# Ledger of designs, part 12: VHH binders against J-type co-chaperone jac1, mitochondrial (jac1)

Target 1, 176 residues: J-type co-chaperone jac1, mitochondrial (jac1), of Schizosaccharomyces pombe (q9utl6)
Amino acid sequence: FHSSSCQSEAKNFYKQFEGDISDPPPKGPFDIDLGALKSSYLRKMKTLHPDVAQGKDAALAQRDSAELSKAYNTLKAPLTRAEYILQLQGINPVSEDISNSDPEFLMEIMDVHENISASRDSPEKLLQLSQENQGRKVQEINEIRKAMESSNWDSALLYVNRLRYWNTIDKILHDL
Key: E = the ipSAE of ESMFold2; O = the ipSAE of OpenDDE; V2 = 0.75 times the mean of E and O plus 0.25 times the DockQ between their complexes.

## First folded at step 5 (VHH; framework vhh_gocatamig_d2)

Design f02 (from c15 with S27F I28T I31S L101Y; at its last look DockQ between E and O 0.49; V2 from the best seeds 0.52)
Fold by ESMFold2, look of step 5:
Structure f02 (fold): chain B 176 residues (1-176), chain A 118 residues (1-118)
Amino acid sequence: as target 1 above (176 residues)
Amino acid sequence: EVQLVESGGGLVQPGGSLTLSCAASGFTFSSNALAWYRQAPGKKRELVAGITSGGSTVYMDSVKGRFTISRDNAKNSVYLQMNSLRAEDTAVYYCAARPWYSRGYDYWGQGTLVTVSS
């Protein structure tokens, strides 16, 4: 029993929404119509809700709804979507310590952390830092899209790792 | 007007030492990250060393252990101590500053030439 490194026939989250969203890269685009994804998710979830299933089918519906929710939550956010696509390509999305390999990136991360710490009592400065971080996230997402749609998996991995750091920064700013 | 003025470049023999200085004006120096970049002829500009507003430092691998970046906020200056110089260190060295509110280095000096030759 052998599976393709690009996709697994047994475990493709995109297959849960087949007909409603595009295929993953490299066959389809990185971007997903989030409205279509949400509509598909809500429609399918209604038929799987345990309260509407009869008899022993309620237990199967509960398992299927959990699987559908996992697929939805993974695909709806750019970082988890990109990590999943890398996994479909047989690539561990957390396989590099980019901060040790890229001094410029390490410098930027350290500086951002220190600026946040220095600004923790200034809502105006924190707002500015948050706005700049959103710009960083958008730039990395654009590079991920370009890399994946060109089948440049090494580049995609690099930019996914960079996006993960900026998402962590975003969470730090949110928790302040 | 923001100004970054490098000095201290020159001709030095392999194994020698130089100290580069960068004097800054026209912005709040203490809230900026500072860096030294270098560019050899026909090559891409590259980070040599950086120092955050809080004093944390980073170095490219080939200069680690040989170069030391430091800052003096009272004098609005950043320095690069370069020891054990090699021919491969020959380049124009640029001072750069990144404001706390910026994604990139907004301010650059004109550069100072370092030539390492026998």
Scores: ipSAE 0.587, ipTM 0.842, lowest interface PAE 1.6, mean pLDDT 88
Fold by OpenDDE, look of step 7:
Structure f02 (fold): chain B 176 residues (1-176), chain A 118 residues (1-118)
Amino acid sequence: as target 1 above (176 residues)
Amino acid sequence: EVQLVESGGGLVQPGGSLTLSCAASGFTFSSNALAWYRQAPGKKRELVAGITSGGSTVYMDSVKGRFTISRDNAKNSVYLQMNSLRAEDTAVYYCAARPWYSRGYDYWGQGTLVTVSS
């Protein structure tokens, strides 16, 4: 009795929205039509609603709904999308210590932290820093796009890590 | 015009010491991060040490405890004290500056050769 452990192969998040969104890089673009993604999500979620799914095991419906939501939330944001794409490529998006892997970036981060610390008492300066940080994020996203669409995964990983840190900076600035 | 001029390179024996200097001009020195890079023959250029405008420092692992980067804003200069030099430290060393508006080091010196040999 070979208990075929139905390892529910975690359905590729892109496949969950197949036909509504493009394939992930390198087959498709990094950018996703967020409107299309949202519409697809809502349409599919409606079908999974307990009121509609009368014939399916409620537990399965709930599981599918949760998975769909996870897929949507992952793909809707550039960072989490990029991380997921790396995972699809078999790459762990969690980077090693940036001190060894990206010392130039470490220097930049240190500089930004110093600037933030020096500006804590100036809302105007903090706003400026926030705007600058947004610019950094946009730049990293652009680099991620280029890297992933060209199958340069090492570069993609590098920029994903950078984006992650800038997001952290964004949170810090927002909390001040 | 922005200029970075390295000095202090030369031939040194293993275990020896050397101090590199970089004189900068043409930009607001105090507001910029500075760094020393090196490039050995056949290898890529690599960051050796960096110093922020605030004075925080970063070192590559292989030079930690041996090299010290420092800056003198009054002299518009950055220094690299290199102790316990090894053959593997042989390279052209470059001074670099990162403008506050840039993500990278946009200003580079011409480099100074450091040769560690018996």
Scores: ipSAE 0.494, ipTM 0.801, lowest interface PAE 1.0, mean pLDDT 90
ESMFold2 (binder alone), look of step 5: mean pLDDT 85; pTM 0.854
OpenDDE, look of step 5: ipSAE 0.488; ipTM 0.804
ESMFold2, look of step 7: ipSAE 0.562; ipTM 0.832
ESMFold2 (binder alone), look of step 7: mean pLDDT 85; pTM 0.849
ESMFold2, look of step 8: ipSAE 0.576; ipTM 0.833
ESMFold2 (binder alone), look of step 8: mean pLDDT 85; pTM 0.850
OpenDDE, look of step 8: ipSAE 0.472; ipTM 0.794

Design f03 (from d11 with S27F I28T I31S V58I; at its last look DockQ between E and O 0.53; V2 from the best seeds 0.60)
Fold by ESMFold2, look of step 8:
Structure f03 (fold): chain B 176 residues (1-176), chain A 119 residues (1-119)
Amino acid sequence: as target 1 above (176 residues)
Amino acid sequence: EVQLVESGGGLVQPGGSLTLSCAASGFTFSSNALAWYRQAPGKKRELVAGITSGGSTIYMDSVKGRFTISRDNAKNSVYLQMNSLRAEDTAVYYCATRLFGGYHYMDVWGQGTLVTVSS
């Protein structure tokens, strides 16, 4: 261990699951074994529960469980995981969206919104749009993985911004 | 059966004008977004202009104010009016559409038409 890594250990979400998951990029892979993450989360939450964790300060146990839950929920989803990794690199993951300068992406976004609006009364067409959107998300995640494992943080930020748009589309389609 | 056929390319002097046409067949034209891309030798293919299924238009910055995309759903055709042409506009121009719904936005391509702006 280095002194700088110890300095941020309690706040670093990956450290909450040390021994059960790999380090974040660039040291480790972007992907996480979600089964291992969930098992680690559930096991550690049991030690923080008041019925089992005798001798702990109640306020400290509540704080520790909230921190663990936040870490788990952040790391389990590719978008929030990627945003967190960018933060570890000192990059604001929600800085001004530079995708507005990419005309092909802007066109695709406009076309998707128009197709959703035109299809609102067709469950079959909405299902097709949702399946297409899942494909987009998978591909953006692949590009994020490649960029982060190559320490290409500008590309990682670009693809995180693209994934965020498709996650928003996913929520729109789910809420119809 | 699915075809996109570009036409209207040719030789033109700088400052000149040219109209590209793309005739579509084998699919429902009015439901699809269409676009023009271009590729100069040794360069990556780039979007020039697009028109969504709902009629919204998008242009790359370098052609804004000079190029106009339009569609005629009755004729199953999309057009690119190119004005104030420059040497940098020399490229093979491709018509493209989204038909199959994959990750790559455009998934059907024509064979291209060459535009040469002599300088």
Scores: ipSAE 0.606, ipTM 0.856, lowest interface PAE 1.2, mean pLDDT 86
Fold by OpenDDE, look of step 5:
Formats: sequence, structure tokens, C-alpha cells
Structure f03 (fold): chain B 176 residues (1-176), chain A 119 residues (1-119)
Amino acid sequence: as target 1 above (176 residues)
Amino acid sequence: EVQLVESGGGLVQPGGSLTLSCAASGFTFSSNALAWYRQAPGKKRELVAGITSGGSTIYMDSVKGRFTISRDNAKNSVYLQMNSLRAEDTAVYYCATRLFGGYHYMDVWGQGTLVTVSS
């Protein structure tokens, strides 16, 4: 009795919104129409509502809803979307030691931390740092876009890691 | 106008020493990180050394122990002391910084200075 553990092949998040959003890079653009994505999500979620899902196992509906939500939340943000796209390519988006492989980035990180430390008591300076960080994030997203759309996955990984870090900096600055 | 101007390049024998200078103008020098890059013929530009606004330094592995980056905020200058020079150090050396304006930044580069290590 080989219990075929039907490992429910986790449906590709892009496929969950098929017809409403484009394919992921390199077939499609990195950018997603977030309005379209949201509309698609809401429409599909409505169909999973217990009142509409007459006859389906409540547990199954809940699972599907959770999966849909996960897909939506992953794709709606540039960082998580990029990480997911890398995963689709079989690439682990989490690199162990960013500092050794990207000395330029290391320098930037060091500088940013020093500036944050020096600015802790100045709301004006912190605001400036926040703006600068937003600029960094925008640039990384642009580079991710270019890299992924051209199937330059090594570069994509590099910039994704940078973006991840800048996102962390954003949180730090927000919490100060 | 924002400018970086490198100087100090030249011909040197293997094992020799050279000091590069970069004079900056047109921005708040003390608040910015600075770096030296180099580009050898037929190769990509690479980071040689960097110094943060706070004075922390980083080096590429091949120059560790031989090169020293420093800055003089009073003179708006950054320096690269190069000791024990090797043939493979031959390159155009560039001074660089990143300037932030609002939600954008730009990279500023000097014109470069040629360092030739040859017997």
C-alpha cells in the first residue's frame, strides 16, 4: 500500500493569477500591475468564501484561501517577488556572506551604519537617511528588473540581497 | 560643480611605492564615503579600497597589507598609498564617491590616473 503522499505540488504563485497578471521573468516583466493583482486576488478570494464554495470541504477552502493569500503577499512586494522568482529558477535567494562577495556593498553598509549611529539624536538626519535609503532601494529594484528580464540571475541575486539589506535598514530607521 | 581629480600616477618599478591623491570639490566631503577603483587593460573596473565617512576602511584581498587608503577632510582629499607594487597593479586608478540628493543618488568619478608598474 504505497501511500502516494500526494505532496500537493505548491502551485506557482503566478499561475494562481493567470490571465490577470503577466508571466514572471524572463518571459514577462518584473513589474506587476498591483491593481490588477489585487483585483484578481479579491475576485478569487470571494469565490473561496464559504458562502460561495458550497459543497467543498471547509478545510480545503481554507487551505486554498491561505495559499492564495500567500501568493498575493509574495508577489505584491518587489523584494519577496524577486526572491520568489529566484526560487522559481532554482536559486536560493538567501546568500550566506554578502560582505565577502560584495565589497562595494560592504562599504555602503558600513557607512550607513556609521551614519545611523551618528544621527540617532537628530530626527532631521534620520529623515535624510531614510530618504537616502529609499533611493538605494529604488535603484536595487531597477537593477533587479534589468537582471531578471535579461536572465542574468547572478546579478539578480546580488541586487536582491542588497535590497533585502536596505529593507532591513528601512526598518531600523523607522524604529528610531 | 562636483569634481574628483586624481593625481600621483606614473611609472614605477616592481617593489616600488606610489601615493595617489584625489582632490574633491563641490560637495560635503566629510559626510561621504570615498573609494579607489582601478581598471586594467581588458579587465573590468574593480574596487581597490574604500573609506567610510567615519574612517573605516576596506580593501580588496590582493592589495591588503600593501595599500592604505586615508582621507584628509580639511583638504577634501583622499589618498591611496601603494607599497610593494606589482606588475598586476598596473591600471588606471579612479577616485569615486556616491552623492545623495533626496531619493536619488549619483556616482561621481574622477578622470583617473595611470599607474604603470614595469621593470
Scores: ipSAE 0.649, ipTM 0.858, lowest interface PAE 0.7, mean pLDDT 91
ESMFold2, look of step 5: ipSAE 0.594; ipTM 0.859
ESMFold2 (binder alone), look of step 5: mean pLDDT 84; pTM 0.851
ESMFold2 (binder alone), look of step 8: mean pLDDT 84; pTM 0.853
OpenDDE, look of step 8: ipSAE 0.636; ipTM 0.853

## First folded at step 7 (VHH; framework vhh_gocatamig_d2)

Design k01 (from f02 with V58Y; at its last look DockQ between E and O 0.58; V2 from the best seeds 0.00; counts 0 for: pae E 3.4 > 2)
Fold by OpenDDE, look of step 7:
Structure k01 (fold): chain B 176 residues (1-176), chain A 118 residues (1-118)
Amino acid sequence: as target 1 above (176 residues)
Amino acid sequence: EVQLVESGGGLVQPGGSLTLSCAASGFTFSSNALAWYRQAPGKKRELVAGITSGGSTYYMDSVKGRFTISRDNAKNSVYLQMNSLRAEDTAVYYCAARPWYSRGYDYWGQGTLVTVSS
């Protein structure tokens, strides 16, 4: 009696929205039509609603709903999407200490932190720093796009890590 | 025109010391991060030490405890004090500056050769 442990192969998040969104890089673009993604999500979620899923195991429906939500939330944001794409490639998106892997970036981060500290009492300066940080994020996203679409995964990883740090900077600035 | 001019390179024996200097001009020195890079023959250029506009410093692991980067904003200069020099420190050393508007080090000197040999 070979108990086929149906390891529910965690469905690829892109596959959950198949037909509504493009394939992930390198087969498709990094950017996703967020409107299409949202529409697809809502349509599919409606079918999983307990009121509609009367014949299915409520527990399964709930699981599927949770998975769908996770997929949607992961793909909707550039950072989490990029991290997921790296995972699809078998790459751990959490890299080692940036001090060794990206020392120039470390220096940049140090500088930004210094600037933030120096600007804590100036709403105007903080706003400027926020805008600058947005620019950095956009740049990293562009680089991620290029790297992933060209299957340059080492570069993609590097820029994903940078983007992650810039997101942290956003949080810091927002909390000030 | 932005200029970075390195000086202080030369031949030194293992265990010796050397101080590199970089004189900068053509940009607001005090607002820029500075760094020393080096490139050994057949190797890639690597960041040796960096200093932020605020004075925070970075060192590559192999030079920690031996090298010291410092800056003098009044003189528009950055320095690299190198102690306990090793053969593996042999390289062309470059001074670099990162403009506030840039993500990278866009300004580079011509480099100064440091040779550590018995």
Scores: ipSAE 0.693, ipTM 0.885, lowest interface PAE 0.7, mean pLDDT 91
Fold by ESMFold2, look of step 7:
Structure k01 (fold): chain B 176 residues (1-176), chain A 118 residues (1-118)
Amino acid sequence: as target 1 above (176 residues)
Amino acid sequence: EVQLVESGGGLVQPGGSLTLSCAASGFTFSSNALAWYRQAPGKKRELVAGITSGGSTYYMDSVKGRFTISRDNAKNSVYLQMNSLRAEDTAVYYCAARPWYSRGYDYWGQGTLVTVSS
């Protein structure tokens, strides 16, 4: 009955980029230098990609490159990064029902959906709604950063759930 | 230039009813979400009821079934019908508006006092 170090280390997304990016909260910042992350990812992929790997190591290279890609894609986006950090803290990132905890927020969500529907024939209004939604996403990300830097995990979970709603609205506006 | 003017507050006995009104001017009323907030002495301001620009409504649990929010876009007015009033409903009630392009309630009235006693 062995420690979980080997498997846990391979699946620890931050460890995949050790030396190139900071530790996760609470030890390090929530923000990641995305340039450094991308550079690290591309450098490591060159040695692991199945098309470059030699001989009987091709299957291991395929598995390792898939794991590296998963880590990169998770850490590069604020929502998935925050969800992963919550998982590192032992918290299920989808466990809170926002509707029961913040009726004012749900009212705002409903109003934004109604405004999008009412504005479907107005590119000017849709652009303004998209700009305001970007502002909402930034505000939630700022609150996530503050909560995680203060080890306030209940608040971090709340704001992660709020950001998820705004990301869905962002997708609706983008695909419209 | 923007104005929200509440009226209809007053003294009422427990179990009584009041209708609050809020008349709005200086902005496009129909594109705003409207809400009633209240603040009792020594307490934080709290949302009581809201109505979206499209007419969807919501209420805090303690007033659900007793209070009704409505809007009349032709009169630029929002209303709060308060029935079965209790002492705990005593507060200054504020009308607030959130424009469709805004992330928060940008416009507030001066408030109207509702006192439920004895």
Scores: ipSAE 0.345, ipTM 0.727, lowest interface PAE 3.4, mean pLDDT 86
ESMFold2 (binder alone), look of step 7: mean pLDDT 85; pTM 0.851

Design k02 (from f02 with S31D V58Y; at its last look DockQ between E and O 0.48; V2 from the best seeds 0.00; counts 0 for: pae E 2.8 > 2)
Fold by ESMFold2, look of step 7:
Structure k02 (fold): chain B 176 residues (1-176), chain A 118 residues (1-118)
Amino acid sequence: as target 1 above (176 residues)
Amino acid sequence: EVQLVESGGGLVQPGGSLTLSCAASGFTFSDNALAWYRQAPGKKRELVAGITSGGSTYYMDSVKGRFTISRDNAKNSVYLQMNSLRAEDTAVYYCAARPWYSRGYDYWGQGTLVTVSS
C-alpha cells in the first residue's frame, strides 16, 4: 500500500535535499552532514537564481528559492531540525501547555537567570556562564538524538522543550 | 576542604516536626543553589526542596505546605523545616550544593536519617 500526504511533496524539507542528505528519523539519523547540506543548498540555489530564469519562470524560481532557504535554515540547526521532525510525526513541538513538569529543571533555569543578572558587569563570569550553557545545549541535543533514533517521541519532545529554554538563555547571553 | 554537614535528624512520631540543618564550608556559599534530597530504602534519591542562589524556592508536591527550605548566607547554612511528618517521609536526607558555573550538584553531605514511626 501507498499513502498520500496532505502536505505537497515540495513542502517536505528533507525532500528538497533528497539524495544529498540522509532521511529523517526513524529511517535515518538525527544528525545531518552539514557540509553535504550546505553544498546541496548552494548548488540548488544557483539553478534557481531569478536572474537566470525569465518571465513567469522567474516568479516561480523566486518562490522556490525562498522555500529552499527556509528548508536549509530549518534543517541546519538542531533545535529547528528537531521541531520539524516532530511535526513530521504529527506532534506539535510548541505548546502553551508546558510538558516539562520537572521542578529540578525549572529551578535550574531560574538559578541560571539569577546568576546572569548577578554577573551583568563581569565579562569573565558571563563568558563562563555562556560556556556552561553550550555544554547544556550539547547534552540536550545528545538526548534528542537518542530519543529520535529509538522512536521515543515523548522523550524527544521533552528534550526539545529543554533545549528551547537553553537556546533562549544563549540568546540572552549573546545580547549582553 | 569542601564540607556539607547535616544535622537534626532522628526518630519522630507521625504528625511531628523536625528541623534539618546543613552547615557549609570551603566554598562560596552565596553563589550556590542549595537543595535537600532524600533517599528511602530501595528508592532512588529524589529532590525534596531547593533554593536558588537568589532565594527562589521549589518543592516536590508531596511536601508542599509541610516543608519549608531556607538559607542564611551569613551563617553558610541551609535549613529544612519539616512539619506534619508522615511515615513515607522516612529517609536519609542529603544537603547538596550547585555552584553557579556548574550543570549539576558538585557538593553533597553524608546525610542524616529521619525516621517517622509510631
Scores: ipSAE 0.404, ipTM 0.753, lowest interface PAE 2.8, mean pLDDT 87
Fold by OpenDDE, look of step 7:
Structure k02 (fold): chain B 176 residues (1-176), chain A 118 residues (1-118)
Amino acid sequence: as target 1 above (176 residues)
Amino acid sequence: EVQLVESGGGLVQPGGSLTLSCAASGFTFSDNALAWYRQAPGKKRELVAGITSGGSTYYMDSVKGRFTISRDNAKNSVYLQMNSLRAEDTAVYYCAARPWYSRGYDYWGQGTLVTVSS
């Protein structure tokens, strides 16, 4: 009695949208047609709806729906997409302390925090800082794109970590 | 024109002390982060110490407790006090500045040689 432990191999998020979106790097581009992704998501979600999924185990449908949603939400955002791509490569996207791995970036972050603190009472300055931070994010995303599409995973990891921190900065600025 | 000029390098015995100075010109000194890098023979350039415009500091692990970076905005100068010097500290030390428009340290001095030898 070979209990085929059907370890439900967590279906690759890209595979869930196969035919509608491109393959992940390095086979495909880092950027995804978000419209196509959304359309695909909605189409597939419709088929998983309890009203349509007549005869399928409701529990399975719910599970599939949840997985599809997770896939969509992961791929739609550059950071989470990049993190996922790294995971596909067997790379943990959560890196060690930036103090050791990226000290120049640490210095930059320190500087940004100082600037934010100094600008707390100026909406205009905060807006400026926000715009600057958006620029930083764009730059990191570009670098992630280049790195991943060229299979430079070490660089990709570095820039993903940077992007993560910039996202944190966005949150800080937004909360002020 | 942006200029960074290092001084203070030289030969020192192990356990000795040395103070490096960097005089900067050609940019708004007070608004920029500054750093000291070093490059030993056959090794990559590495960040030794950094100081933000606000005065926050960073040190590489091997120099913590021994080196101190400081800045004097009135003099447009950055300093590296090096105590308890070791043979492994032998390198060309570079002063660097990060321009406000850049993500990196784009301004560099010519470097000053520090030799720690008995």
Scores: ipSAE 0.723, ipTM 0.897, lowest interface PAE 0.7, mean pLDDT 91
ESMFold2 (binder alone), look of step 7: mean pLDDT 85; pTM 0.855

Design k03 (from f02 with V58I S102G; at its last look DockQ between E and O 0.44; V2 from the best seeds 0.00; counts 0 for: pae E 3.2 > 2)
Fold by OpenDDE, look of step 7:
Structure k03 (fold): chain B 176 residues (1-176), chain A 118 residues (1-118)
Amino acid sequence: as target 1 above (176 residues)
Amino acid sequence: EVQLVESGGGLVQPGGSLTLSCAASGFTFSSNALAWYRQAPGKKRELVAGITSGGSTIYMDSVKGRFTISRDNAKNSVYLQMNSLRAEDTAVYYCAARPWYGRGYDYWGQGTLVTVSS
């Protein structure tokens, strides 16, 4: 009796919203219609609600709901979406030491940190830095889009790592 | 017009020392990060050393302990002190400056050749 451990192959997050959103790069665009994604999520969640799922094992419904939520939360944000897409390609999105992989970016980060430190007592300066950081994030997202849609995964990884750091900077600025 | 002009390159024996200078014009250094790059024949251009506007420095592993980057804001200049030079240090060295909000280095010098040979 070979108990085929049906390891429920974690369903591709894009497949969970099949028909409502486009395929991931390189087959589809990096950008997702967030409205469509949200609508799809809500529709599907409604069907998984314990009040509606009368015939399914409550535990299974809960699991499916959790998975759907994870899929939605992953795909809704550019960074986590990009990381997931890399994973789909078999690429670990966890960055190597920036010092070795992207020293130019390291310098940029160092500069930004210095500027933040120097501006801690100026709300106006911090606001400016925040706006600048938003611009950086947008730029990285654009580069990620281009890279992924062209199947340039090395570049995609690079820009994903950069975006991750800019997000960290964003948090720092918000916490000040 | 922004200009970066490198100087100080030349022929040096292994174990020797050389100081490169880069003079900038057309912008103020004080708010910009600066860097030295090098490109050896048949190789890609690589970052050798960088210095932030605040004076923090980074070095590639191969030059750590041997090279020192410094800046003089009053002179709008950046320097690269190279000690214990090796044959593998042979390259064209470029000075670069990064604008305050720019990605990467937008300003480049013409480069200065450093040849380390016995």
Scores: ipSAE 0.603, ipTM 0.838, lowest interface PAE 0.8, mean pLDDT 90
Fold by ESMFold2, look of step 7:
Structure k03 (fold): chain B 176 residues (1-176), chain A 118 residues (1-118)
Amino acid sequence: as target 1 above (176 residues)
Amino acid sequence: EVQLVESGGGLVQPGGSLTLSCAASGFTFSSNALAWYRQAPGKKRELVAGITSGGSTIYMDSVKGRFTISRDNAKNSVYLQMNSLRAEDTAVYYCAARPWYGRGYDYWGQGTLVTVSS
């Protein structure tokens, strides 16, 4: 059970990397310097690694390393990063099926599913479908970036829901 | 290069009919979803009807039962049969394609004008 607006946990994931990455929208950009994020993560994990901690401090270090890993894994991927930013804005990123409320999206969904079904036994066609789906994901990420950097949170939620759908398609194609 | 060329627009009285055609070249037609869009003066371009590469169709509510989209893969053509035309159907109609393997490109024709007026 959650309220209509999901409250941020006490320790903000962006704050775990403060000084090493930019602030989230609306203060900063949606995009993150992934090299800087990874470097910060690895540096901080070295100080929390269980091999350098002892006793009660080792238990706290292991808990803190798990929290840091969750923050890193959330921020490094555009979908989970965008969902987290919505949560910071008090917006529940819970998806609803948008396929029936947007005829253009519905048509694209129908076409993708028909092409997957027709191509199950062709690795070459499945690769082409996967490449097209990557293009769809890029376009949704671009729309998310524009919406969040303009503080258009309703639009950002819409495009996050679209990106989630294409991530599911990407997984389906990968597993065939 | 991809090319979509619409034809069949014109002036028609309310209640009349027109058939729009769109001839395509420069891509594998049978693997593309196709659509008709329209744009009335001062309005945003809107989807009218779509047809998937597999032949499934979708229509906006205002044209259901009056318009029919179809495709002929042998002729690289998509059609819009428009019946029971109304004044609010007046618009420039555009043919569009979504490439199966493209990176986020929609291809568009130059449009054909349909005017429904007495």
Scores: ipSAE 0.253, ipTM 0.655, lowest interface PAE 3.2, mean pLDDT 84
ESMFold2 (binder alone), look of step 7: mean pLDDT 83; pTM 0.828

